# Ledger of designs, part 6: VHH binders against q86uu1r1256to1370

Target 1, 115 residues: q86uu1r1256to1370
Amino acid sequence: SKVCRGYLVKMGGKIKSWKKRWFVFDRLKRTLSYYVDKHETKLKGVIYFQAIEEVYYDHLRSAAKKRFFRFTMVTESPNPALTFCVKTHDRLYYMVAPSAEAMRIWMDVIVTGAE
Key: E = the ipSAE of ESMFold2; O = the ipSAE of OpenDDE; V2 = 0.75 times the mean of E and O plus 0.25 times the DockQ between their complexes.

## First folded at step 2 (VHH; framework vhh_7mjh_2)

Design g2 (at its last look DockQ between E and O 0.17; V2 from the best seeds 0.00; counts 0 for: pae E 21.5 > 2, unsure alone 61.3 < 65, placed apart)
Fold by OpenDDE, look of step 2:
Structure g2 (fold): chain B 115 residues (1-115), chain A 124 residues (1-124)
Amino acid sequence: as target 1 above (115 residues)
Amino acid sequence: EVQLVESGGGLVQPGGSLRLSCAASGFTFSDYWMSWVRQAPGKGLEWIGRIYSSGTTSYNPSLKSLVTISRDNSKNTLYLQMNSLRAEDTATYYCAKDSYPETYYYDSGEFDYWGQGTTVTVSS
């Protein structure tokens, strides 16, 4: 029912570690939810479409990131080339896709969902 | 009713170019991913490429011909530009509606509607 599912690696909000989470894009609910695993039993977070401001490639190398996040211990992305950002008015999410194709798919559905 | 109608096929010489069109109706065209696929005589279906709702594209890396997929949402039309055509590109070409936004795996596209196809013959 107009749902996209798959794993992404996202950076934690409080703890700046990278964790693999199961993401569920629901166009009808207008939510991007993520769970511990594909069984979707433990919800870890929800991003509402209305909160999404921008989706873009993470072109910032670690050196540039350190410049912007001078006071935050941000660990380097496991794959910068497959890293994209979802910016909400409350938080900036960093996500790593498993492939270039996956990244394109997720970015597309998130962007179109947020419109 | 969803309809996809391909056009633009025909006979072309090796090294030539051809632009195929797909007229879509019966659904909100701009909301869906669209793909091109082809079937050569005696061979299975081959995915050519996809254009997403955002306008970004993805192509089969094994393609021997240069291809560009584009779309005009105002005309509900999908395009396939093919350059440097070879005999191996002889096939019936189909436009397909992706089953967007429902997707579970990223490795293969899922299609829920197909056109009747347009035949491209590359021969000297």
Scores: ipSAE 0.022, ipTM 0.336, lowest interface PAE 4.7, mean pLDDT 86
Fold by ESMFold2, look of step 2:
Structure g2 (fold): chain B 115 residues (1-115), chain A 124 residues (1-124)
Amino acid sequence: as target 1 above (115 residues)
Amino acid sequence: EVQLVESGGGLVQPGGSLRLSCAASGFTFSDYWMSWVRQAPGKGLEWIGRIYSSGTTSYNPSLKSLVTISRDNSKNTLYLQMNSLRAEDTATYYCAKDSYPETYYYDSGEFDYWGQGTTVTVSS
């Protein structure tokens, strides 16, 4: 099977702080899972491919939400230029990639899996 | 024709350091992720780490403190610096051209292209 694994920094769910998580894209299982670390011993969440509605680049939206806060407080991304979003029917995930190429690869992989 | 040639292996005492090189040809080196993997005698493949086109790295957490991966895109060369070597680091070390969008860490250990390897022996 085809998989993609790596660390991404994501905005937390309950506590809105940026957390480093080990992400696993699995085309066979049709899931994007994330763990505390590379050992994959403590699962923190699962994003099912069929729940994914959109994947997009949005460094300005993250900053704009901070400036025009009304309903949800969003902490400034540690690297806005490398931040991308995965929109699901339940939640908006913000993720920071370690590089522009890593960001392109993760966005392409997730979009292809969601199709 | 893609070609990867590892070098720099040899005998080293416990606690020693060693720098491995991988000379790449036959593809646009700067466009690709590169990985180091190793295989100890009688063991399966162990992924060491990956370096992205940008120079950003991702490591096997169990080896993170022991290794540093770097690349010189102008010389088409990948490097693995290993420090504080132990007997359990004895292995054949391979460089590999990583595949996009996959990681070969948990797959059958296949990479599209990898070299013959260079042997590191850590022995008293």
Scores: ipSAE 0.000, ipTM 0.082, lowest interface PAE 21.5, mean pLDDT 75
ESMFold2 (binder alone), look of step 2: mean pLDDT 77; pTM 0.776

Design g3 (at its last look DockQ between E and O 0.04; V2 from the best seeds 0.00; counts 0 for: pae E 16.7 > 2, unsure alone 64.1 < 65, grease 25.2 > 24.2, placed apart)
Fold by OpenDDE, look of step 2:
Structure g3 (fold): chain B 115 residues (1-115), chain A 124 residues (1-124)
Amino acid sequence: as target 1 above (115 residues)
Amino acid sequence: EVQLVESGGGLVQPGGSLRLSCAASGFTFSTYWMSWVRQAPGKGLEWIGRIYSGGSTSYNPSLKSLVTISRDNSKNTLYLQMNSLRAEDTATYYCAKDSYPETYYYDSGEFDYWGQGTTVTVSS
């Protein structure tokens, strides 16, 4: 597929809260963009494929405590089982998919795009 | 022209295994999701599973334990491994190309091309 669209819940970079964003994977543009909503009128961020280092399932399920990664406190995912990470040169993105199938799809297209 | 050619079907005993292949041509195989579907005699079409461009898979829950889908993009070939075959698995098996170059919703899996099918008969 050239383009893949859908909602993911993303953890904020500065404010460590979880926000639902509309994601657009564009193979031709080699970008993973996210917007406030599906209308794609308000761009919130862009992840370039060349910046992506790794995509992996978040195996670290926090019990009742905050998790630390790279000296950053991470709030507990709303659904750890559906949480995956996109690691870039500059930032680690935490994303929650709406289903296991959705997670597989997104991880697949992102990995494929980054190759 | 898009072409999908299934092969590997035949007669197999219950409990046996079989691997089907689908040779694809006429499109950029590596960029498309591919699915397997089957149709048993007198029954409707049943979706078996899908493999995404990067190799991730999704299966019909009723068949998940019995099937494995894989692909070799270098050969433009789709595979369906079936194990522990039963009489009820007797069907014509088709490979199908997902239709959309763009996926708006992850659950939108429609097919625009099908092969001629390969028949699998499970019988003692």
Scores: ipSAE 0.019, ipTM 0.283, lowest interface PAE 6.7, mean pLDDT 85
Fold by ESMFold2, look of step 2:
Structure g3 (fold): chain B 115 residues (1-115), chain A 124 residues (1-124)
Amino acid sequence: as target 1 above (115 residues)
Amino acid sequence: EVQLVESGGGLVQPGGSLRLSCAASGFTFSTYWMSWVRQAPGKGLEWIGRIYSGGSTSYNPSLKSLVTISRDNSKNTLYLQMNSLRAEDTATYYCAKDSYPETYYYDSGEFDYWGQGTTVTVSS
């Protein structure tokens, strides 16, 4: 069945810094899990498909008048043009893909899993 | 008509605490993200933090240890708890209705609606 694996950089939950994580989308388990690295030996978190509310781009936004809070998140990203968001019922995840193609693939699989 | 009314501001001693409230009406409060922002005299707007519809929060890193945002969806009320207040925390505090996020949106991220603000003065 469909599985998608790869490195993404994500904003941490407790400590707000950008962290490289190995993500595993698993259609059979209906989970998006992330690990320390590609060996998948140390699980760092799990996002269940049913918890996902929205997936959206952050890369086409420009600074506007009174633009302070969203601009802060975008300007801290290692690559704002490749940053996308996964909103769940209890957390907002910010993720940076290694390429535009990778970002499109990840957003497509996550959106499909949430539906 | 969307209305946001902040309250709870006033004069407080350095080191003191305050809890601000924001009463919301004219929209389905429980489904929107909400933010607190402030403006010190002669300064620009400073984002304090956001609370999501599910109750999770995101804070300005420089203020993270000083503030706590909460909401009571049954009362349509947003709260800001501030502790260990300093003179530099003197400002007008606003609540703001965030846009409901949509997949693939292309907006600027500007807030749609703001309250009139409540003024906090930290002084001996």
Scores: ipSAE 0.000, ipTM 0.113, lowest interface PAE 16.7, mean pLDDT 76
ESMFold2 (binder alone), look of step 2: mean pLDDT 79; pTM 0.787

Design g4 (at its last look DockQ between E and O 0.04; V2 from the best seeds 0.00; counts 0 for: pae E 16.4 > 2, unsure alone 64.5 < 65, placed apart)
Fold by ESMFold2, look of step 2:
Structure g4 (fold): chain B 115 residues (1-115), chain A 124 residues (1-124)
Amino acid sequence: as target 1 above (115 residues)
Amino acid sequence: EVQLVESGGGLVQPGGSLRLSCAASGFTFSTYWMSWVRQAPGKGLEWIGRIYSSGTTSYNPSLKSLVTISRDNSKNTLYLQMNSLRAEDTATYYCAKDSYPETYYYESGEFDYWGQGTTVTVSS
């Protein structure tokens, strides 16, 4: 179909934390956009299809942890087994799917957009 | 209006256990990640851990052996179980509506809402 929608959890860009976002894949607009929630009223970012270079599992990066001055900064994926990456020219996105089935569907959808 | 109300604090002896509660209202509790943070007298904020909407948890490594976070989505309640308490665990404990797994407001501005806190004093 032309549009795919659903929640994924992603690592933030400048602020490295895991954020739940409503993703919208749109073949006509050639975008993968994400919003605060399913109402699609507050856009948080856009990934253009032509910027997508690779989609893959990220076993090594999901295990990373860091400690920062006077508090612990924890970047561990909330579910490493369901974590995949979308590599773009500008940024590496880390995504966590709600299930293995959802992960396969989203990875397949995003790969077809990159082609 | 989002509200978070912590309770269960008090005086406890060293080696003792205590369970804190956080009653949440004004948002869809079951879909949000939640955190506990604490502040000892005269110290900065210390992140304790978080619980994801799935029920999995992530903890500050220095506190991992002392704490367990749980949630009951049917009661809109977040819990912090603390065991083997020590004098250095004396602090005000805050519940936070968590959008970010690794930061505190004063360092990043990431927590939207905090409760008023509940005070735990560990003293013999």
Scores: ipSAE 0.000, ipTM 0.135, lowest interface PAE 16.4, mean pLDDT 76
Fold by OpenDDE, look of step 2:
Parts: sequence; structure tokens; C-alpha cells
Structure g4 (fold): chain B 115 residues (1-115), chain A 124 residues (1-124)
Amino acid sequence: as target 1 above (115 residues)
Amino acid sequence: EVQLVESGGGLVQPGGSLRLSCAASGFTFSTYWMSWVRQAPGKGLEWIGRIYSSGTTSYNPSLKSLVTISRDNSKNTLYLQMNSLRAEDTATYYCAKDSYPETYYYESGEFDYWGQGTTVTVSS
């Protein structure tokens, strides 16, 4: 598929809270964008494929990723089993999928898109 | 009250082109996905394509005719441009308001409102 759309719960960058966002994977544009909701009227961020370094399950690397930030504590994932990470040059994104199947799909399309 | 009114249908020769319009009212048009759907005589409904609020489009990969969906939010109007029409494109064409909470495939969706339809007949 050229485009994949759906909700993911994303951890904030500055404020380490979890917010539900509408994600759009576009293979042709080579972007992973996220919006406030499915109407896609308010863009909140864009991840370019070339910026993506790694995609992995969060629960498999929980010990290595547990670290204190200087001024911010990371809030625990609402569902660790459905949490995966997208690592870019500038930022580590934490994503929670609504199901195991959804998580598999998103991780697959993002990995293949970043190749 | 949500209202969708299709127009632009008619008789066209094979290989011809046609542009359908859908006038929308009763809701914030610019914030909703819109789809075109058709029903040929004796056949079931067939999804043609969708335009998202962002302006991006998705089309049925099985569609044989060349189609382009666009929208003018300032006019609350949805368009369907069809080219290289064939006899099998004969159908009643409907615009539909999309209502799909979540999807992981852009070819899926639900519709909660439909127009009355406009009939397209492709014949020599």
C-alpha cells in the first residue's frame, strides 16, 4: 500500500505525556506525519524516512532505555506490550499501537519505508 | 441536516470524459473525508475513491476508468473527473460522507450519508 493511516498513542517530546494522534504513512512522499485527529486538518509533526535510523519493540529494550532525563521524567507507557520505538537522528519516538496486529503493520511499513 | 446532491451525469460515448459534482451542506465539509461510490445495473455498490481532509486521494485499484477526485472547500463541492469511459462504467454515481474511526488501509471506510445519485450512461 502507498499509504497507511491510523491512530497511535505517541509520547510527547517536551512534555512526556501520551497523546493519541492520527498517523499517515506515505511511501511516495517518504514521510510519516501525525495530526490531531483523522480529519488531518492540523498537522502536528512530520518524520522523514531518511531521518529514521531504527524501529524496534520497546519492551524488548526496556532496560537499556530506562534513563532519567535531566529535567523530565518519562511517563510509563499505557501499554508496554504494544509499545514500539522509532529512532531518528533528532528524536526517539515512543508509539503505542491499538493492537498487536496494528503494531506489526506499523512497524513493518515504517521499516520498509525507511529502507 | 446533512445533504449531498450529485450532478453532471448523462449520456456519453465510449472514450469520452465526464465530470461529476457533489454539493454538500449541513456539515463542516472541509473536515470530512468524501468518497465516490457507484452502482451498475444489477451489480452491487463499488467504491471508486476517496479524498481526505488533507486533500490526498485514494482510489480503487480495480477501477478500469481513469478517475480523479478533487474538492473545493470554499464551495463545499466534491468532484469526480472520469476519462476514457467504457460501457462498464455505466452506473449511478453517488457521493458519500465518510465516517471511519480508524483504518490501517486507505481503501477501507464507512459512509453515513449519501446523495440521491447521478446516472452515467456510456453508450455508442
Scores: ipSAE 0.009, ipTM 0.249, lowest interface PAE 8.9, mean pLDDT 85
ESMFold2 (binder alone), look of step 2: mean pLDDT 78; pTM 0.787

Design g5 (at its last look DockQ between E and O 0.08; V2 from the best seeds 0.00; counts 0 for: pae E 20.0 > 2, placed apart)
Fold by OpenDDE, look of step 2:
Structure g5 (fold): chain B 115 residues (1-115), chain A 124 residues (1-124)
Amino acid sequence: as target 1 above (115 residues)
Amino acid sequence: EVQLVESGGGLVQPGGSLRLSCAASGFTFSTYWMSWVRQAPGKGLEWIGRIYSSGTTSYNPSLKSLVTISRDNSKNTLYLQMNSLRAEDTATYYCAKDSYPETYYFDSGEFDYWGQGTTVTVSS
């Protein structure tokens, strides 16, 4: 639909720690925003759809990339099987979904929204 | 009043199977996600898996036991089939109502109601 909300565990940009954030996908605003919690009072970041380049499974690509790129400073995902990436023009976001179904849905809406 | 009542627990030998049931009442069962959670002695709560309102299931990838979650909406009952049980599967098992009905909200570990639990002991 127009809006999708839920928690994802996101890896920090500067501090490579994993934190649970409340994500809001808004098709009309063409944004993927994340907040500290579900009350949506403290905005932590916004990903614009036009900035999104690629969405992919991390557990499939990280293994391949680790062979060729230096990712030694990245803390391992708490759940690689439920980890996906949103690549933007200026940042690579690592996100862990609460379930396989959730991951599928989030990836789907983000991909379709970015089109 | 929301009620969740687990049953089916007991003593089982290693390698055995057990089917737990959760009778739900006080809410529109068919529209809610339902989860199974367990707590082993001296350990924290562990999420086992979830069944969505659609019938689709999701399981904890860290589970070593073979589990299948199902639901019968006509009976307002949630099931947990466990096979090849091991000693480490000894725990109190809870059914939990997820906080949100069929919505575009996804949440992990958010349950608003729990049953009293049913104890499973795996021992030779």
Scores: ipSAE 0.024, ipTM 0.254, lowest interface PAE 5.3, mean pLDDT 85
Fold by ESMFold2, look of step 2:
Structure g5 (fold): chain B 115 residues (1-115), chain A 124 residues (1-124)
Amino acid sequence: as target 1 above (115 residues)
Amino acid sequence: EVQLVESGGGLVQPGGSLRLSCAASGFTFSTYWMSWVRQAPGKGLEWIGRIYSSGTTSYNPSLKSLVTISRDNSKNTLYLQMNSLRAEDTATYYCAKDSYPETYYFDSGEFDYWGQGTTVTVSS
């Protein structure tokens, strides 16, 4: 639809640790934003749809076995089987969904909305 | 009925290149995501990559520099270009129809239809 909201766990940008963030997909604003929590009072980042290049499932648990940031260490995903990736022009985001159903929904929403 | 037929496999020398094809029929090819998967002798399945209905691609990061996936929706054909082939690339290569049209992707680690496979052997 127009808006999709929920918690995902993501690898941090500046501090490389896995962080729970509240994500908001907004088709009208053409943004995927993330906040500290569901109250949406403290914005932590924005991914504009036009910056998204790829969305894919992490079949080989790349976040656990290989470095995907040029100058930073990538720690093991807390749940590699539920980890998917959003590749942008500047950054590769690793996201962990709370379930396989949630992962399918988020991947589909992000791919479809970013067309 | 749904059919996927891979072709283009064979014996190739190390450092060589090979282009595999997958002819699809029995479904609306243009609306589905498609994947390539391989299985080396005695090993498990290894996902190579996928191509969305839009033509956008997503790759296994360990193979991204070696492969290119493309599609021709007018011919219902999926392609895999492989370059700089090595002995470890010896495998049976399968194309797979993803489970859903463009609006959904079902990532349970399962594809609903697979081709028969085409065998690539890299040896001197």
Scores: ipSAE 0.000, ipTM 0.106, lowest interface PAE 20.0, mean pLDDT 77
ESMFold2 (binder alone), look of step 2: mean pLDDT 79; pTM 0.786

## First folded at step 3 (VHH)

Design n01 (framework vhh_7z1x_3)
Fold by ESMFold2-Fast, scan of step 3:
Structure n01 (fold): chain B 115 residues (1-115), chain A 123 residues (1-123)
Amino acid sequence: as target 1 above (115 residues)
Amino acid sequence: QVQLVETGGGLVQPGGSLRLSCTASGFTFSDYYMNWVRQAPGKGLEWLSGISWDSGTTSYADSVKGRFTISRDNAKNTLYLQMNSLQPDDTAVYFCAKEGYDWSDEYGPLDYWGQGTQVTVSS
């Protein structure tokens, strides 16, 4: 009975700029949709649950890569500690949550919903 | 309706400075990434700089990095571009632009553009 809604900041594809988007998790539709704002009138994109391969805290994978002199998975996150990743078949999404608690809630909801 | 109005252009000598302003109306300015772009005579559009809704993140094109500074005042619905060390090659019409639709999470066309303000750098 839960629909999770809230602002997350996501990284753009080509320019690598960070954009504030209103995210809506819909368990029944099996979608994570993002809109320009909380009025949900202008849809910007949809992540289908079946396309999701992996959800993880970016800081954990970035730390591992640093140990082997590899590039970090975070480019210019405004808050690396609050950044998590949603990996789909065709691309990787970087998300910044407004708080540590919000980040844990979003990740939990996405992981359990994608099952 | 969405409106973007640029001001502050003019004629300056090489090495001079100008500050451009863009006043926004018709949308929640504080929720959107904003950009400055320019078009020189007979050339295409060149993206110059962008700033996040909270000013936490800024980006610059290599051609202006170190000379131009983007900033915003969300209380005034205003975007700024401070331009220092101006060169003749900076002569262009300068536009402010609201973040465009970005389907598939890639930078796409900008949704709304202002009318532009002319900057001429000449001795």
Scores: ipSAE 0.006, ipTM 0.173, lowest interface PAE 9.2, mean pLDDT 76

Design n02 (framework vhh_7z1x_3)
Fold by ESMFold2-Fast, scan of step 3:
Structure n02 (fold): chain B 115 residues (1-115), chain A 124 residues (1-124)
Amino acid sequence: as target 1 above (115 residues)
Amino acid sequence: QVQLVETGGGLVQPGGSLRLSCTASGFTFSRYDMNWVRQAPGKGLEWLSGIYTGGGSTSYADSVKGRFTISRDNAKNTLYLQMNSLQPDDTAVYFCAREYSEDFWGGSDYLDVWGQGTQVTVSS
């Protein structure tokens, strides 16, 4: 399939809150876009494949190399065991998957699509 | 302890208006997308409207679009449905329901917590 869709919970904004967002992974457009909901009418942001550097699922083991603030945000996740990170040139995105299987699949799709 | 309670149903004449309320308790209301669903006598369930956790995104079934307005007040743990230009075929039991999503690949969410329902009858 050229496109993968689903809900992830994303950390964001000036108010540090975790919000459910509808993510669309599109290999042809080379984008990972996120919307307010599954109707895809209100775009919130875009992560370009070319900007993706790494995908992490074990963020705490990298804590010593990260600033205090990023470590704190990860430990404050609503579900740390299902939290993974997408590192881009500009920033680090924190995401919570609905299940361990979903987390593995999203990480795989993002990594293989970014190639 | 997790529950939804609807109020505001009743008898109304065609062309009239009614506001339904749904009060949530036992869970963090502001974390869930909410929906209104109805069931007419002898018929199946019909989804009417949905609202995002923050209230900024709403969706409607074609049968009610332009006549019904969904809204929420997270500070009061309350969901609303403003119903205008009511028609006899709007007669049904109206339920509020909490949305749960488990399938990350597909567009389908399911409703895991339901209220008891409130009867709306549109008749002269």
Scores: ipSAE 0.000, ipTM 0.120, lowest interface PAE 15.4, mean pLDDT 75

Design n03 (framework vhh_7z1x_3; at its last look DockQ between E and O 0.02; V2 from the best seeds 0.00; counts 0 for: pae E 16.2 > 2, placed apart)
Fold by OpenDDE, look of step 7:
Structure n03 (fold): chain B 115 residues (1-115), chain A 125 residues (1-125)
Amino acid sequence: as target 1 above (115 residues)
Amino acid sequence: QVQLVETGGGLVQPGGSLRLSCTASGFTFDSYWMNWVRQAPGKGLEWLSGISYSGDTISYADSVKGRFTISRDNAKNTLYLQMNSLQPDDTAVYFCATGRYSPIYEDSEGYFQYWGQGTQVTVSS
């Protein structure tokens, strides 16, 4: 599909809170956009495919990462098992999918789009 | 199957205290944020407090901040809510709630996947 839509819970950049946002993956536009809700009336951010460096499962429970996050005071994920990361040139996005299947789908389309 | 069982509710005088418990089963308790919410008569659902899976992050609604304390014991799969300085407008059914998108802030749009049957709290003179 050229467009993939759905909710993800995203950690904020400035305020390290977790907010549910409506994501729109557009293969043609080469963008991953997120909105306040599914009506797509209020855009909150755009991730360009060319800015994406890496997509991977979150390993918050690793000893090294635990120490790092303690230092940065990053809030814990509401569901670590469904948390994945999208690393861009200027920001690391933490996202929680609604299901394992959804997580796989989102990671796949984002990775594929970023290639 | 997932089960959440709230206990500890009752009738108390204004200024009184209650301690609610929520016993969880059927899922990995320490992998989820847990929340307390309530529903007063004729009102919608109100989020009260959330706690991260390790307990390192806690949030409260302004309506209960300073009076209520959320905590959890992952070894016992139990969530707690210590309620002090109770007021008549605290009268409600209190629920333990969690899910894939558990809110951690009052203004967060959250969706709860799992609920208990609730426990009635009545504050009256």
Scores: ipSAE 0.005, ipTM 0.252, lowest interface PAE 11.8, mean pLDDT 83
Fold by ESMFold2, look of step 7:
Structure n03 (fold): chain B 115 residues (1-115), chain A 125 residues (1-125)
Amino acid sequence: as target 1 above (115 residues)
Amino acid sequence: QVQLVETGGGLVQPGGSLRLSCTASGFTFDSYWMNWVRQAPGKGLEWLSGISYSGDTISYADSVKGRFTISRDNAKNTLYLQMNSLQPDDTAVYFCATGRYSPIYEDSEGYFQYWGQGTQVTVSS
């Protein structure tokens, strides 16, 4: 499909708290954008496909976080089992899906932007 | 079946202190961020403070930072708010609240599925 839309919860960039955002994956624009809500009127950020380095399941990342993130204050995920990461050139995004199926779909979709 | 019950409200003089408690039942307390929210007479809801599952991460609204202290005791399924240096503008109904995700600060609306009935705090001479 050319576009995938849905709510994900992400860790904020400036204020380190978990925020619900409406994500839009768009193959034509080659962007993963996120908005305040489903009306798509207030853009909060854009992840360009070319900036995406890795997409990975936080199951392995949870162990790695304890090992590699001891110098950053990372707010506890509201649902660690449904947390995945999108690593970009500029930033590491932590995202929480509403279900395991949604997580698999979003991870699969976002990986195609990185390929 | 889910129940949140606030206690410890009352009348206090300016400069005084109160400790609020919120006792939880009907859900796995240590799997949720817990929050305090207040509503002053005729005003909207104001988020005050949140505390993570383990208690390791705590956040406060600027209006209460330095005066209020949130804590939790997961063995007792109880959330606390120690309120010091109370002033008349702290007069409100105080609620404990929670949901599946932590509240979103400054960039989005919070998601609280469960609320207590509230406890009245009145700060007056």
Scores: ipSAE 0.000, ipTM 0.121, lowest interface PAE 16.7, mean pLDDT 78
Fold by ESMFold2-Fast, scan of step 3:
Structure n03 (fold): chain B 115 residues (1-115), chain A 125 residues (1-125)
Amino acid sequence: as target 1 above (115 residues)
Amino acid sequence: QVQLVETGGGLVQPGGSLRLSCTASGFTFDSYWMNWVRQAPGKGLEWLSGISYSGDTISYADSVKGRFTISRDNAKNTLYLQMNSLQPDDTAVYFCATGRYSPIYEDSEGYFQYWGQGTQVTVSS
C-alpha cells in the first residue's frame, strides 16, 4: 500500500508555536500521524481521516492581517503562501509545506483519503 | 440535540464487576474521542480512560490500569467500561465525555465538550 511522508511545520494547539514535524499519511490505517523526526520513534499526534471536514489554503490569513493593524498582535504563519488548513470536528490545524508542489501533494492525498 | 446517557451503575460488593454503557445521540459518534471520568463523594473529577475514534488508541489512569477496560461500538453509538476487581474507593458517579485527552500527545487539551449526567457506582459490603 502507498504511504506519503515528509516534513511539515505545524502550529501547536495548546502552545501557539510553530513546530517542524515528520508527517506520515497511511491510507490503510486512515491516519495522518506526526512524529518528532523521520525515524518515526516519538509519536506526537494523530489526525484521523474520519474527523476531517475540510482542507483549504490559508489565503484568508492575508486579509485578516489588515485588521491586526488596529488590534493586538497574534502569532502569524512563517510562510502564509505555503500554509494550508486541515479542519477536523475538534480543531483546526495549520500546516506549512516546504514548497508549493509539496503543499499540493499533501492537500490532494488528505482530501482523497478523507473521501 | 447532543446527548450522552450512562447506564449500568449499581451496588456491588468488593471484588465484584460492573459493565457501564454510554449511549450517544445528536452527533457523529465515530468522529469523537471518548472518555470515562468519575467523581467520588466530596472529590473533584478524575479522568479514568480514553479511546480514539476507531478504538486503536487506548489509555488508562494508573488507579484503574489492569482492572478496567474501555471499548466502543461505533455501529451502536455506544461506549463501554468493563470494571473488574472493584474496591470501596471506586465508589463514585461515572460520566462519559467527549474530547481528546492523552498525556503523550503534544496537542492534548484535557477539556471535555460534551458529557452525560452520570451513573452511580457504589462498592460496599
Scores: ipSAE 0.055, ipTM 0.427, lowest interface PAE 4.1, mean pLDDT 79
ESMFold2 (binder alone), look of step 7: mean pLDDT 81; pTM 0.823
ESMFold2, look of step 17: ipSAE 0.000; ipTM 0.107
ESMFold2 (binder alone), look of step 17: mean pLDDT 81; pTM 0.819
OpenDDE, look of step 17: ipSAE 0.000; ipTM 0.264

